# Designs tried in a protein design chat: VHH binders against Large ribosomal subunit protein uL24 (rplX). Part 2

Target 1, 123 residues: Large ribosomal subunit protein uL24 (rplX), of Solibacter usitatus (q01wa3)
Amino acid sequence: MAIAKRKPAEPVRIELKKEDTVKVLTGRDKGKEGRVLAVNRETGKVLVEHVMMIKRHTRPNPGKQIKGGIAERESPINASNVLIVCPGCHKAVRIAHHIDKIAGGKARRTRVCRKCGQTLDRK

## First folded at step 1 (VHH)

Design b9 (framework vhh_brivekimig_d4)
Fold by ESMFold2-Fast, scan of step 1:
Structure b9 (fold): chain B 123 residues (1-123), chain A 122 residues (1-122)
Amino acid sequence: as target 1 above (123 residues)
Amino acid sequence: EVQLVESGGGVVQPGGSLRLSCAASGFTFDSYAMSWVRQAPGKGPEWVSSISGSGGETLYADSVKGRFTISRDNSKNTLYLQMNSLRPEDTALYYCARESWDYGDYEGFDYSSQGTLVTVSS
């Protein structure tokens, strides 16, 4: 019988980008900082370097082929559970937007630190 | 505590040039759009030009397009107006003004300078 699936929620706007440094706010890895490796806007999740590590164990084969070891990989975490680390003030902060606008003109948004006003985009 | 102090006004003959400067203090200069506004003797204020906080966007009144250039140096907290090909009708007190990004109109200026006189006469 066909399986009816719930319609996905609308994609959440995520201000985080690849290469951002973030700090984990909750869960197993609370307090850890790492670099954003990937952003999934449909699921609202990010992949953070060395965060939510999953281990794969391979038992040694006593025969001719020995494959003993641990392969470790990151697992996705909800973007709502991390905050960007500002390159200027080095604190975990909410992202604000600087609106570069003139009366009657065009507007452009830039990501900025809410605490110190520093641009969050890396040069 | 917010201060906007102009310099560069003076008397010039038609066809001449002047450069106005506006030194800002007491606020985060690069977070605000800035404008030049002028008021001719016996007339109301007229908006002249605006520049965004980053300097990436500029707007000019039709009366000054092609003759005036607005610019800013955020490292020096200074706004500039380069005025070329000046005409007698450009004679006015010139004010620099701070625009809040919420206002969208020149009447939304929350601070302005005391004004510097520019006289273009024969």
Scores: ipSAE 0.007, ipTM 0.379, lowest interface PAE 9.0, mean pLDDT 75

Design c1 (framework vhh_8cml_1)
Fold by ESMFold2-Fast, scan of step 1:
Formats: C-alpha cells, structure tokens, sequence
Structure c1 (fold): chain B 123 residues (1-123), chain A 122 residues (1-122)
C-alpha cells in the first residue's frame, strides 16, 4: 500500500450518491463533468467516471509473479471538490433538502437544487 | 472481503472463442475494480484486462485489445472475459483479481482466484 492520507476520525457527511452527475471545481480536472461511480464516506472521497485518470502500473511482488502492465482507471477526488449538476437547470449547485410529510406524519428527506428547486433524486 | 472462483476455461482451436466467468462471493463486490491476469507455463503473471467498480471504464493489454472484452454484472456478482480470435500465445492459466478502493489507491490487487486453464492448440 502507498502511504495513506490521514483518515478522518468520523465518517464524513456527504450528500452525493452513485449515479449523480457532478462537476469538478478545482485541480487538474477542473471543469470536467462526470457520473459518480462510488462514494467513500469514511474517507470523504468520490470516484467520478473519467475524472482523475491514472495509469496503474502492475509491479512484480513476492508470491504473485506479476509481469509488468499498465491499466488506466479513475482515482478518488475529495467530495468537497465537486458539486452536483442539476438535471433541471444544468448548473453545478449546492444540495439543499426538502422534508416531505407523508400520510401519518411520516417524513422523508429529499435532495433538491438550491437554485431551481428541482428534485435531485430523479433518475 | 471477496472470494473469487473462475470458470469457462478449456481447450480451443486457434481462431476460436471462449467466455471466462469469475463469480465473487462476499459483500461489496461493486466496490472493487476487477481484473484478469494470465500466466503461461514458466512465465510471470501478466495483466490482460481491467474493469472499474461500476463498469464505467475498461482497459486492456496490447495483446488483448480488439480481441477480448471485459464486462461485469454487479447484480450477479460476476465479471466476464469474452475472448475471440484466440492464438496459441493466449494459452495459460487465467486469474480473476479484485482491487479495492482504499486510502492511497495504489495498493496491489487484494484478492485472487485459483485460476482456470485456457489451452489454444490445433
């Protein structure tokens, strides 16, 4: 394993979900949009399709007898460095929440676009 | 944690095709990138193909490009390697491997199957 970055003491509160479309705000891929492939709440990072691409070199190691090879895949990015793209207004936006009261006083928290109010949980 | 079992190997003539399957058991299969490696007798294990956690990106060795296709079915916890236009040079034991997302994201493959034999001969 490479030297890992320091882990947060508690899981990071992240509102992003798999299949969300996000836009990168900073770094080498600033301005790129892509689909969220995975969310790691323990590390506070997300994996975004075709964002932070790395060439992963396969290196020989004891017991496995691995020959050299290169594979290209996504690398994680901090969730704080991306914003969800609203399907309604097509802008990168902050996530707001609407609490729906359903029959019997039940409540459901729904993610909504802070700019246009569109539901973000819509596929 | 994931356990991997390969199947679908066998004897095939040059120009033939085979479809390899790798069945995964355990939690969070979709949190792993999945790869195929092969090892010919007396040789080192070499990379063949890789598919990302969601299937959104794939990569292939130069020898596999245009002939092999990697895919996955996360609902069935299975990864596949469709091998077409097989050559004698493709003969070897084919291994399925799982590579997790972790802090650092440069770790070696975490889990390996036992392999399935592919023999290409006339």
Amino acid sequence: as target 1 above (123 residues)
Amino acid sequence: EVQLVESGGGLVQPGGSLRLSCAASGRTFSDYAMGWFRQAPGQEREFVALISWSGGSTDYSDSAKGRFTISRDNAKNTVYLQMNSLKPEDTGVYFCAADSYEWGDSSEYDYWGQGTQVTVSS
Scores: ipSAE 0.000, ipTM 0.198, lowest interface PAE 12.3, mean pLDDT 72

Design c10 (framework vhh_8cml_1)
Fold by ESMFold2-Fast, scan of step 1:
Structure c10 (fold): chain B 123 residues (1-123), chain A 125 residues (1-125)
Amino acid sequence: as target 1 above (123 residues)
Amino acid sequence: EVQLVESGGGLVQPGGSLRLSCAASGGTFSEYAMGWFRQAPGQEREFVALISWSGSTTDYSDSAKGRFTISRDNAKNTVYLQMNSLKPEDTGVYFCAADFEGYSYDSLESEYDYWGQGTQVTVSS
């Protein structure tokens, strides 16, 4: 029974945030580290600075007055193919959570490093 | 998931200026390559200007070059089009468009994933 097809319109829960430093785990850019530029929760993908670079050709169109050229851009990568780099231990780690109860009684979740316990949320 | 809302259009005389803004909103926060396109009355939609995700690369149609400036503020998730020395030929509905899928510098309409509803610009004396 093939029911495992991805539904692009369903939001994906991703713990990564813009400005996180991540390390690529698989593919042609394996081992590269970069800053998260964007998170697409609909597709489950992230855009990482200077990772998955692709070349696109812009075709000249004299009728539309468009110049031709070649440029490089980042290509999205599945969030499952990257891990956050802890600023404390400098290792690619899984995100854990510390849960505190606030004065109002509602729980607060803070992202922490599973290896060293360092807080991953920035000041 | 991404919605684009244009603003800043209006009626202006030839030689005048307008600044268009495009605000991106939705459930997902992303940095996209952004483009401005326009559709004149009775014409096809045509490219005007584009800006890369970082703002480091811009391009313009020949009719816009030297008169229009595209810029962006990624902290506000907004793109702008400053239009100077407006001509009657610039009259049309101006659309903001976003290209996420990791495509490089591209002025082709088909490469853009999300579109706004447009804002009217009228240049008449």
Scores: ipSAE 0.000, ipTM 0.101, lowest interface PAE 16.6, mean pLDDT 72

Design c11 (framework vhh_8cml_1)
Fold by ESMFold2-Fast, scan of step 1:
Structure c11 (fold): chain B 123 residues (1-123), chain A 126 residues (1-126)
Amino acid sequence: as target 1 above (123 residues)
Amino acid sequence: EVQLVESGGGLVQPGGSLRLSCAASGFTFEDYAMGWFRQAPGQEREFVALISGSGGSTDYSDSAKGRFTISRDNAKNTVYLQMNSLKPEDTGVYFCAAGDYWSDSYYYTEPEYDYWGQGTQVTVSS
């Protein structure tokens, strides 16, 4: 066609946060559970502790307190390929939200387990 | 084949400006954080600036803050470093680097980057 189409709909937001426990749904590490180390909302990826491990060579750098050697490090995985593990029901679940509208008029949004209703946010 | 090719270096007087470019090929550019490092004569290689895969997050060394701006054009597979108010202390070889291992703390050191360019010379002198 001669006319450019609009941009696709915006991707779904990533609801995962650092310290969440997640389960890998696909790939080499399918079935592994681990703690989220970092979330990159721009790429749609997460780093999960002990998941997608690769070996990296590190050059010694005394000025930066870096030891040389071979270290294993996590590689990013798409957030769509993991599900949060609920601390209440111990199952991999979708994240739901509880919205509470306070007297001041501003709504408060918290993450909850879709199956058991437990809060997923730290207190 | 992964390739990073820097350009835009040169000789400039103190207070001048330069724009460095790094053209990338052989990987999915938007999935990689990009960084700039420099090595001055007789010194170790040091961090200058970083930019996240989509360009929404940037950070700078203390020496670069307020003077340098990192940006990227994912449609052109290119990362840029706009350098303003250049000082003699900015003289060195500037390297671009790509890393697919990310977190807010990981991109400040060389081991976080998987691919490196050959560097482009920047000389600031009267």
Scores: ipSAE 0.000, ipTM 0.137, lowest interface PAE 10.9, mean pLDDT 73

Design c12 (framework vhh_8cml_1)
Fold by ESMFold2-Fast, scan of step 1:
Structure c12 (fold): chain B 123 residues (1-123), chain A 122 residues (1-122)
Amino acid sequence: as target 1 above (123 residues)
Amino acid sequence: EVQLVESGGGLVQPGGSLRLSCAASGSTFSDYAMGWFRQAPGQEREFVALISWDSGSTDYSDSAKGRFTISRDNAKNTVYLQMNSLKPEDTGVYFCAAQEIYDYSGDEYTYWGQGTQVTVSS
């Protein structure tokens, strides 16, 4: 969950957002690409589709109405272990920022690809 | 942290309808999948419905399909469950959930509301 307000633990600075495509840089799933499902700013971790899959086993118990089975789901990976994939140049890149001043005095910060300059923000 | 406040529960006769609402605060609402789970007395908590962060995906339990509709309003930080054709078997405490992952089990990465009672009279 992205916490917007101050809490006992300081939020971790993460530039990634939901729906970004990222590539895993290290570990078991090195080289895999996937969509960011969630960003946890408190822990500094992200959840990436089909990355860091774990198996959960539930034993059937008819007396307690428990349906058994094996489910696979993603587990969180440290944001420092992934890099955004630019939709323009299709390479894993570092995020840069373009600052634009809106008429009326407010500044707007947009994420851009460091290699090709393409915007990384979804419309 | 995220705070969830549910409303809209109550007493209804079989075949009736209820609309549950859940207002979220304290976080960026559009960063969470939102869902509804329920728990009947003596039973485990079970999945009812989930909606993705952008409303692009929805999923329902077999018992809810065709009768319940989940929706969200990201501008109001609110998720809704429209329940039609209610049955006595739908009686239970309904919990709003905010999830960092889209997860039917609700076991991890899930923040829960206090619950709202739904009773279908017979």
Scores: ipSAE 0.000, ipTM 0.133, lowest interface PAE 13.9, mean pLDDT 74

Design c13 (framework vhh_8cml_1)
Fold by ESMFold2-Fast, scan of step 1:
Structure c13 (fold): chain B 123 residues (1-123), chain A 123 residues (1-123)
Amino acid sequence: as target 1 above (123 residues)
Amino acid sequence: EVQLVESGGGLVQPGGSLRLSCAASGRTFSSYAMGWFRQAPGQEREFVALISWSGGSTDYSDSAKGRFTISRDNAKNTVYLQMNSLKPEDTGVYFCAARLYSSYWKPSEYDYWGQGTQVTVSS
């Protein structure tokens, strides 16, 4: 995606990670669920499997004996337009955080479901 | 790992209806997105319908839209395909397939497959 020309807005914090399952909240793909393929924290966008599909035409290449065709690829969507699907309650939910005090005095931050409290981090 | 067994296929007249069932055993069924695919003799497997692991999202091929309905019953570990207004072109072996945490329309992206059930639409 292109970088903004004007002064950048306050950085958006995206708490989604690759491999998360998310549900689209708005637009032509509203209601679809898919896996996060990539997160771009500079643009505030995510790439979700089978969401915002675009068609690309491939021209034939006689030198490589490649026939022309149509390929489909995902395009980025704003992270604000998706919500994580909780593995515990199977609902699209907002992400909360739990802080664990580990032996040795070090704190660990874990993503949790706001509705059911289930851990959202994959192990 | 899950094991899938299809049932409900048979011979039906054009304009008729059939309900296919796919019974799952093994791992927790509710963690899997489910899809229905079909294959006619001499052709590759083609997408028919999918349902997300949460049940909140469904999608259909253009040929299935308006005629077929996919649903799931997690208490019974079963996914269904209700097929209405059947046409001779719907003839083929119907397979159910499972994919962990995220639905997709490509057969190659599914982890587990049933053996298939024959659907024949003829006069």
Scores: ipSAE 0.010, ipTM 0.314, lowest interface PAE 9.6, mean pLDDT 77

Design c14 (framework vhh_8cml_1)
Fold by ESMFold2-Fast, scan of step 1:
Structure c14 (fold): chain B 123 residues (1-123), chain A 126 residues (1-126)
Amino acid sequence: as target 1 above (123 residues)
Amino acid sequence: EVQLVESGGGLVQPGGSLRLSCAASGFTLDDYAMGWFRQAPGQEREFVALISSSGGYTDYSDSAKGRFTISRDNAKNTVYLQMNSLKPEDTGVYFCAADSGYEYLYSWSETEYDYWGQGTQVTVSS
């Protein structure tokens, strides 16, 4: 029997999207703000610009067209350890949802700031 | 030698379809997330679509959503981009790229991709 390639919805949803501005809540980079570069819904982790930087030592590998060297790169952080920064009130906030009733009787959810009600979804 | 080779580009009329292929040689794609990027004349390279190493996650640029579909066949060491409802603004050189990244992590930034193909030209013109 064929199996579905798509994974079912995660029990804990990640409401963050790429390009969101987030603030780190805990750990080495507590208080840093940065742009979300990547979201991994399978692991519950996000990659935030200039956050959790590590040094990576790369050995030369001609078969992979890699030249040796040392580079710095962001490391993933659990999505639960960051909060979105509201563009309206400039605070790190929990995401709430505004429910719109649309044609066909279907409800649509929009991410909003719990403190000021500002829309968090980017155009 | 390690290579990514794109194919399937060409000239097509607005509203038409093209299927791009990206074949890897000299390494396997099994542990790589794959992305498609494009570059129009005089513009910067932009993200089009990505697919995770497992195939369980995909994402698209706003302009590609609903029109393009990315897929992969690890047994054939190939990734595909099915492009429907093509528009003149889709014209450009299309590149496939492989991201070794972090385990399970996906990127929309071209700077995070390790290997790149040479590109294939897509022209949408009436």
Scores: ipSAE 0.000, ipTM 0.145, lowest interface PAE 13.3, mean pLDDT 74

Design c15 (framework vhh_8cml_1)
Fold by ESMFold2-Fast, scan of step 1:
Structure c15 (fold): chain B 123 residues (1-123), chain A 125 residues (1-125)
Amino acid sequence: as target 1 above (123 residues)
Amino acid sequence: EVQLVESGGGLVQPGGSLRLSCAASGRTFSSYDMGWFRQAPGQEREFVALISWSGESTDYSDSAKGRFTISRDNAKNTVYLQMNSLKPEDTGVYFCAAEFGSSDYYYTESDYDYWGQGTQVTVSS
């Protein structure tokens, strides 16, 4: 049979990228820092390494051929509940943008730390 | 949202191998845990294997352990089930399923949000 529990929300604008270091602002993992593993723009959620760990445990059911066991993994967290950690000032900060206009060139938009102005894009 | 399409099923003799593919369409594939389930003729649908969204965690039913391998390629939005040493008891329709991590359990049918239509696997001499 088909199972349909939830449809994703409309896409939201998220400035976080895979490999960013973020700090959790609220909830049971408040204060933890971790690397962004994935961004889900349809739901506005991110997966952060070792954050929101859950144990998925099922009881054995021979009739359904389900083995018992425990698996641990990260659970999604709303992007609004995390903040990027600046490599310059080492503080959790909001992302700002700098637009460079050069004569004869295209405008370029880069992510910068709102507190110290450090560039957040490393490549 | 994801749409799932299975392929790779067919007829093989006992001891043979098959590789099933599950192609996903949609923008969020890399955020979903993926599972394989099967339904044998006249039986209830049963769990076969799962792989976490990152690919770091896998698990298998007792009947699949040691013979089947689940893997994923997030760049290609595809999940695979490599089935070796196939037995007549492995005959059934194989379904792939996706789960977003909103459930406390992801070894049961009810834990999964999206399902494919299935692909037939027949193991007979």
Scores: ipSAE 0.000, ipTM 0.159, lowest interface PAE 13.9, mean pLDDT 73

Design c16 (framework vhh_8cml_1)
Fold by ESMFold2-Fast, scan of step 1:
Order: structure tokens, then C-alpha cells, then sequence
Structure c16 (fold): chain B 123 residues (1-123), chain A 124 residues (1-124)
């Protein structure tokens, strides 16, 4: 490379999936719960419904009968700043894993609540 | 205005290959994540593959992993889907879609703009 660059951070291992319910741990939206809309494993960020809302502007287009306006949209938050909300105990928890090794078959890995053991994977 | 135009679909025998293209216009292409979805007769539209705006992140459905490759050319405002080892189960209408954020998406409702689709038929 011609120019030295800052050392890249190690990729964050993200156990969160789309549709998980998460709780924000820090920042302006601390305590807020929302559904995971997207996970970006390259940046280590997640997009959470109604979290980190930013205003967006839409220009009017008279030729297409489109009215201009202001809409609010989510912005990404670091995955390290949220925890999954267990549907069983309703608490923000760290994710554990259960591996069920079936005789003669493939191993199945499922996400479970670290606090109560309830499954977090949707069927 | 915003437009997505798919091309490259067609009839191919099992084990064959196709390359789909989606030409985008009317928005800043590199600011949008691009995805491919497909819909077979009698089924819901399902996720196939996605690529972030920068191209640095890609993800695939379990059925597409190892057989399909998504890529993009931001200079040409085009996203591609290279499909290898095609199976009859891959038959369907393939749609490209764009999402405003540079993040991974998985559901049709997560995407802001859609093409009209291109037919892929895998048949002997």
C-alpha cells in the first residue's frame, strides 16, 4: 500500500438476527426496546426499529403528484450497545447456545436465553 | 425517477448457469444496499442474496450459498447475480431491489424500490 492506514478493528461476532427484540444499553435511546431491522457484520452495527431516529427530507415532484415532506428513519447503532430481550423472562440478556448433536445426523445449534434457557430462535 | 431493470433471465437445463443484471437509475446507487429476491408460482417472494452499498458485505440464503455470487459495479450502477449449478427448484421470477441504508436486509418489506422481475426457468 502507498499510505499507512489506521489498524482495522477486529470483526465483531454478532449473535443478533433480524426480528430479534433488543434493548438499548447506552446513549440517547437508553432503555428503548425495538425490533432488529438489519445487521451489518462488516461494521458491527444494527438497525433497530424506532431507535436513533434521524429526519429525512423528500423533495416535492409536481410532475408525478408527489408531495414533499419530512420523514424520520432509523440510523445504525453498535451491536455492543444492545442486548436481546428474551420473550420468556422479558429481560435484556446475553445469548447462549445449545448444540443438539443428532445421532447419524447434523448438529443443530440454537440460541437460548442465558438467564432462563428459553429458545430465542424462531421456528 | 427511480428505476430498476433486470435482464439475463431465460431457460436453462439443470446444472447450467445464468448471469442476471440489474441496471439502476434515479438515485445515488452506492448509498443503497441491493438485493435479489425470487418468487415461484404459488409461493411468497423469498430472499436470495444481498450486497452492501460499498460491496464489503454480502449474504446469501442457504439455498444460494456456494452456488450464487452477488456483485456490483458502482461505476455502472449495476448489480449482478451469477447463478451456477442451477436446479429446477431455482425456477421463478427474479427481482432486484434497493434499500436506502447500507445494511443487510432479508424481507421484501425492508426494500424501498423494486424492479419488475426477470423469468428464470430451469428445465430439462
Amino acid sequence: as target 1 above (123 residues)
Amino acid sequence: EVQLVESGGGLVQPGGSLRLSCAASGFTFSDYAMGWFRQAPGQEREFVALISGSGGYTDYSDSAKGRFTISRDNAKNTVYLQMNSLKPEDTGVYFCAAAEYDLSWYEPSDFDYWGQGTQVTVSS
Scores: ipSAE 0.000, ipTM 0.158, lowest interface PAE 11.8, mean pLDDT 73

Design c17 (framework vhh_8cml_1)
Fold by ESMFold2-Fast, scan of step 1:
Structure c17 (fold): chain B 123 residues (1-123), chain A 122 residues (1-122)
Amino acid sequence: as target 1 above (123 residues)
Amino acid sequence: EVQLVESGGGLVQPGGSLRLSCAASGRTFDEYAMGWFRQAPGQEREFVALITWSGGSTDYSDSAKGRFTISRDNAKNTVYLQMNSLKPEDTGVYFCAADYSLEYGFSEYDYWGQGTQVTVSS
């Protein structure tokens, strides 16, 4: 067989979604759990409720209903530094996938807990 | 900390165009969402436009939609506001603002420029 040229590395997809509960694995907030508020797939970062809190001094903006002062807000954290918390077994786990073969030859990919098999997606 | 300096304001006739620039210095600019705000004499400061850190998403006020375009050049640490079809009602001081925000709107802006005057008359 001929030796094929290597293709570029495929981008790693982030399996986390908004509303997932995650646990922080490393850094200043290690061990904290929170809800995913946003996922940025370009940067590979997520915003987690009450995680990586910073204090910012802002000016009032009545047009956007922003009140001035010092406020605490979340900072993004690398998605690689969090794990999903399974609602079934209540442990931080890696996401696995189950393929359901639906009548008609259509395959459906569902996120499941690798440890207990509980479905992580809402349908 | 980030310092923001606006430029490109001036006097223009109704129907004319202006391009505002906001140059950032200090810490990493490309980590920040950037916004433009304006304040007319005797009125409250109002939102005009926003662009995310990557430039992948933009948002506009109803008065700016279809007439203004926000863009950024991360290699130059600069954000722009291209203003077309200007009206006397667009007169005001235009401010640049920076926010460390990803995908959840304009909660709080961390840094503000000093503003640049835009006057649309006659």
Scores: ipSAE 0.000, ipTM 0.128, lowest interface PAE 11.3, mean pLDDT 72

Design c2 (framework vhh_8cml_1)
Fold by ESMFold2-Fast, scan of step 1:
Structure c2 (fold): chain B 123 residues (1-123), chain A 123 residues (1-123)
Amino acid sequence: as target 1 above (123 residues)
Amino acid sequence: EVQLVESGGGLVQPGGSLRLSCAASGFTFDDYAMGWFRQAPGQEREFVALISWSGGSTDYSDSAKGRFTISRDNAKNTVYLQMNSLKPEDTGVYFCAAEYGYDLYSSDEYDYWGQGTQVTVSS
């Protein structure tokens, strides 16, 4: 039962990655920090652990007999409504990028904190 | 090429157990929610269970709650359905399905479907 793929949207350039710690900027979960569980580049949304928890009704589908019900789960939030928490300065910050030369003369585009310049991908 | 290959179906007596597996290939498994559906002869396809792309959220049909458990192993690109306390009413072809994005509950369309595996519960 092959089904056509969903409408391909132009990938949204999201600088967040799975396992990043982010802070919610707006809404009922404002101020909460959580780990990024998933990034959806087509919708520009992220799923953050234990953030935007909802009790959602499952829509019945007559053709496929999807049953209605209620489940509590994380809801996606726009990537623009969260900021990464920098491990260096412990603040919610915008992500910047640097082209860094590494040993051997290679260049790498690296995510950095705009406030303190710390590399965001290093523990 | 995208493929979903179900396995683990068979004939069991009422009260028995089966574990279904669905091996996925040809797409970024971690970005897809996974679901199980079933269809008995002459019946509409019905929802059984789903798991979000992160594994952080699951949902079940009323008939599956307390008896079935959906899980996934993103390292193996596989989703599972553990079925316990099987009843004759559980007889049908079981299909694995994949949908891009976070929210399988409101979707009436799935991007990819497997060919199905037969489960027969009979004395």
Scores: ipSAE 0.000, ipTM 0.113, lowest interface PAE 12.8, mean pLDDT 72

Design c3 (framework vhh_8cml_1)
Fold by ESMFold2-Fast, scan of step 1:
Structure c3 (fold): chain B 123 residues (1-123), chain A 123 residues (1-123)
Amino acid sequence: as target 1 above (123 residues)
Amino acid sequence: EVQLVESGGGLVQPGGSLRLSCAASGFTLDYYAMGWFRQAPGQEREFVALISSSGGSTDYSDSAKGRFTISRDNAKNTVYLQMNSLKPEDTGVYFCAAGYDFWSGEEYEYDYWGQGTQVTVSS
């Protein structure tokens, strides 16, 4: 190859999953709650519904029947700037973990609410 | 209108190479994980390869590992699949798909799909 390819960054540890409800802790959208649409473990960012809205301009392309215009869409926010909203206590909380023993000597790691102990893996 | 358009398919001899392209229009790929899927005659659609929104992570089906390389150029709103050492069993319609920054070989994780491009590997 003529140009060296940059090595991929190590994924960051993020405990959030798609469909989690989170609350924004800082910035222009502080206090907003929304559903996690996507998690990017390489950048450490999450996409939250209706959070960090930006304007996108598109050019019309008649040959492909594309209409031009202005659309708003979410932009990513750093995962450290949001907290999961617990379905049990309805507060923004830090995620804790519970280790379940499975028959055969294997263990399963389950996300739980640090405040009330409710399991977060099933909503 | 959101659109994904595949190109680069065609007829090649066994052992040959093809490079498929997937161009997005009407939206920006910045927040989308991109996947390639294929469907052979009489078979269900199957996962081939995926690449994260940043391009820092990739995954491949067992049949594609070592032979195919997925890459992306977000500035050009385009995703590529470089296919080397092609075999007759690689014959099928190849589909490009976009999903919100989620790493998965499952079809249900992808929000937008192209119409496909035919790849035929035959002597």
Scores: ipSAE 0.000, ipTM 0.124, lowest interface PAE 13.6, mean pLDDT 73

Design c4 (framework vhh_8cml_1)
Fold by ESMFold2-Fast, scan of step 1:
Structure c4 (fold): chain B 123 residues (1-123), chain A 124 residues (1-124)
Amino acid sequence: as target 1 above (123 residues)
Amino acid sequence: EVQLVESGGGLVQPGGSLRLSCAASGRTFSEYAMGWFRQAPGQEREFVALITWSGDSTDYSDSAKGRFTISRDNAKNTVYLQMNSLKPEDTGVYFCAATLYDSSGYYPEDYDYWGQGTQVTVSS
């Protein structure tokens, strides 16, 4: 642990992107898989298709002609509570990175499956 | 996080048209549902139109249906409100608003981020 503090690691970032397939690790929807609809990098949360469904009641306002009703929709979940599903091995896995250095330029980072090495980035 | 700036308001004759634009700054625009609201002198802020974060669904107030069209361009971080067949009753300050999909709705309290507004006046 003491050795791990020698050099500070890069701050944890959300590596998930829209259209990734993810599996829920905890809570009511544990074990469900779904497509990432949105990633909020400011809050650290993701919206996953058909995951964390809630009923939202909007009150009718007859005097203002505002539509009221009940809608069923996804609720955000912390990115730490989901894992990407690899298209190659079909398992929920941690994201690893392959780093290509460009001579004189910034390094390129490609997302890869830690288990099978398959590229996770869309073409 | 997103900041919103409206433009395109002005003075127009009854029956005329205006296109409002809402420019967003920030990296997460495509993850937010967007709405347009208006406020007339002496009135509360009222819903006009919404578009979901994907752009797949829109909805309008009864007064705006058939006359107004909301659209978005995620490449330009911009939301538009095309207003046709304008009436004196459409006069007011028009605001754009943003929220994550899970908070979108028909009330001002459903939205987290707001522009400063742009004046629309429909008058002879």
Scores: ipSAE 0.000, ipTM 0.136, lowest interface PAE 11.8, mean pLDDT 72

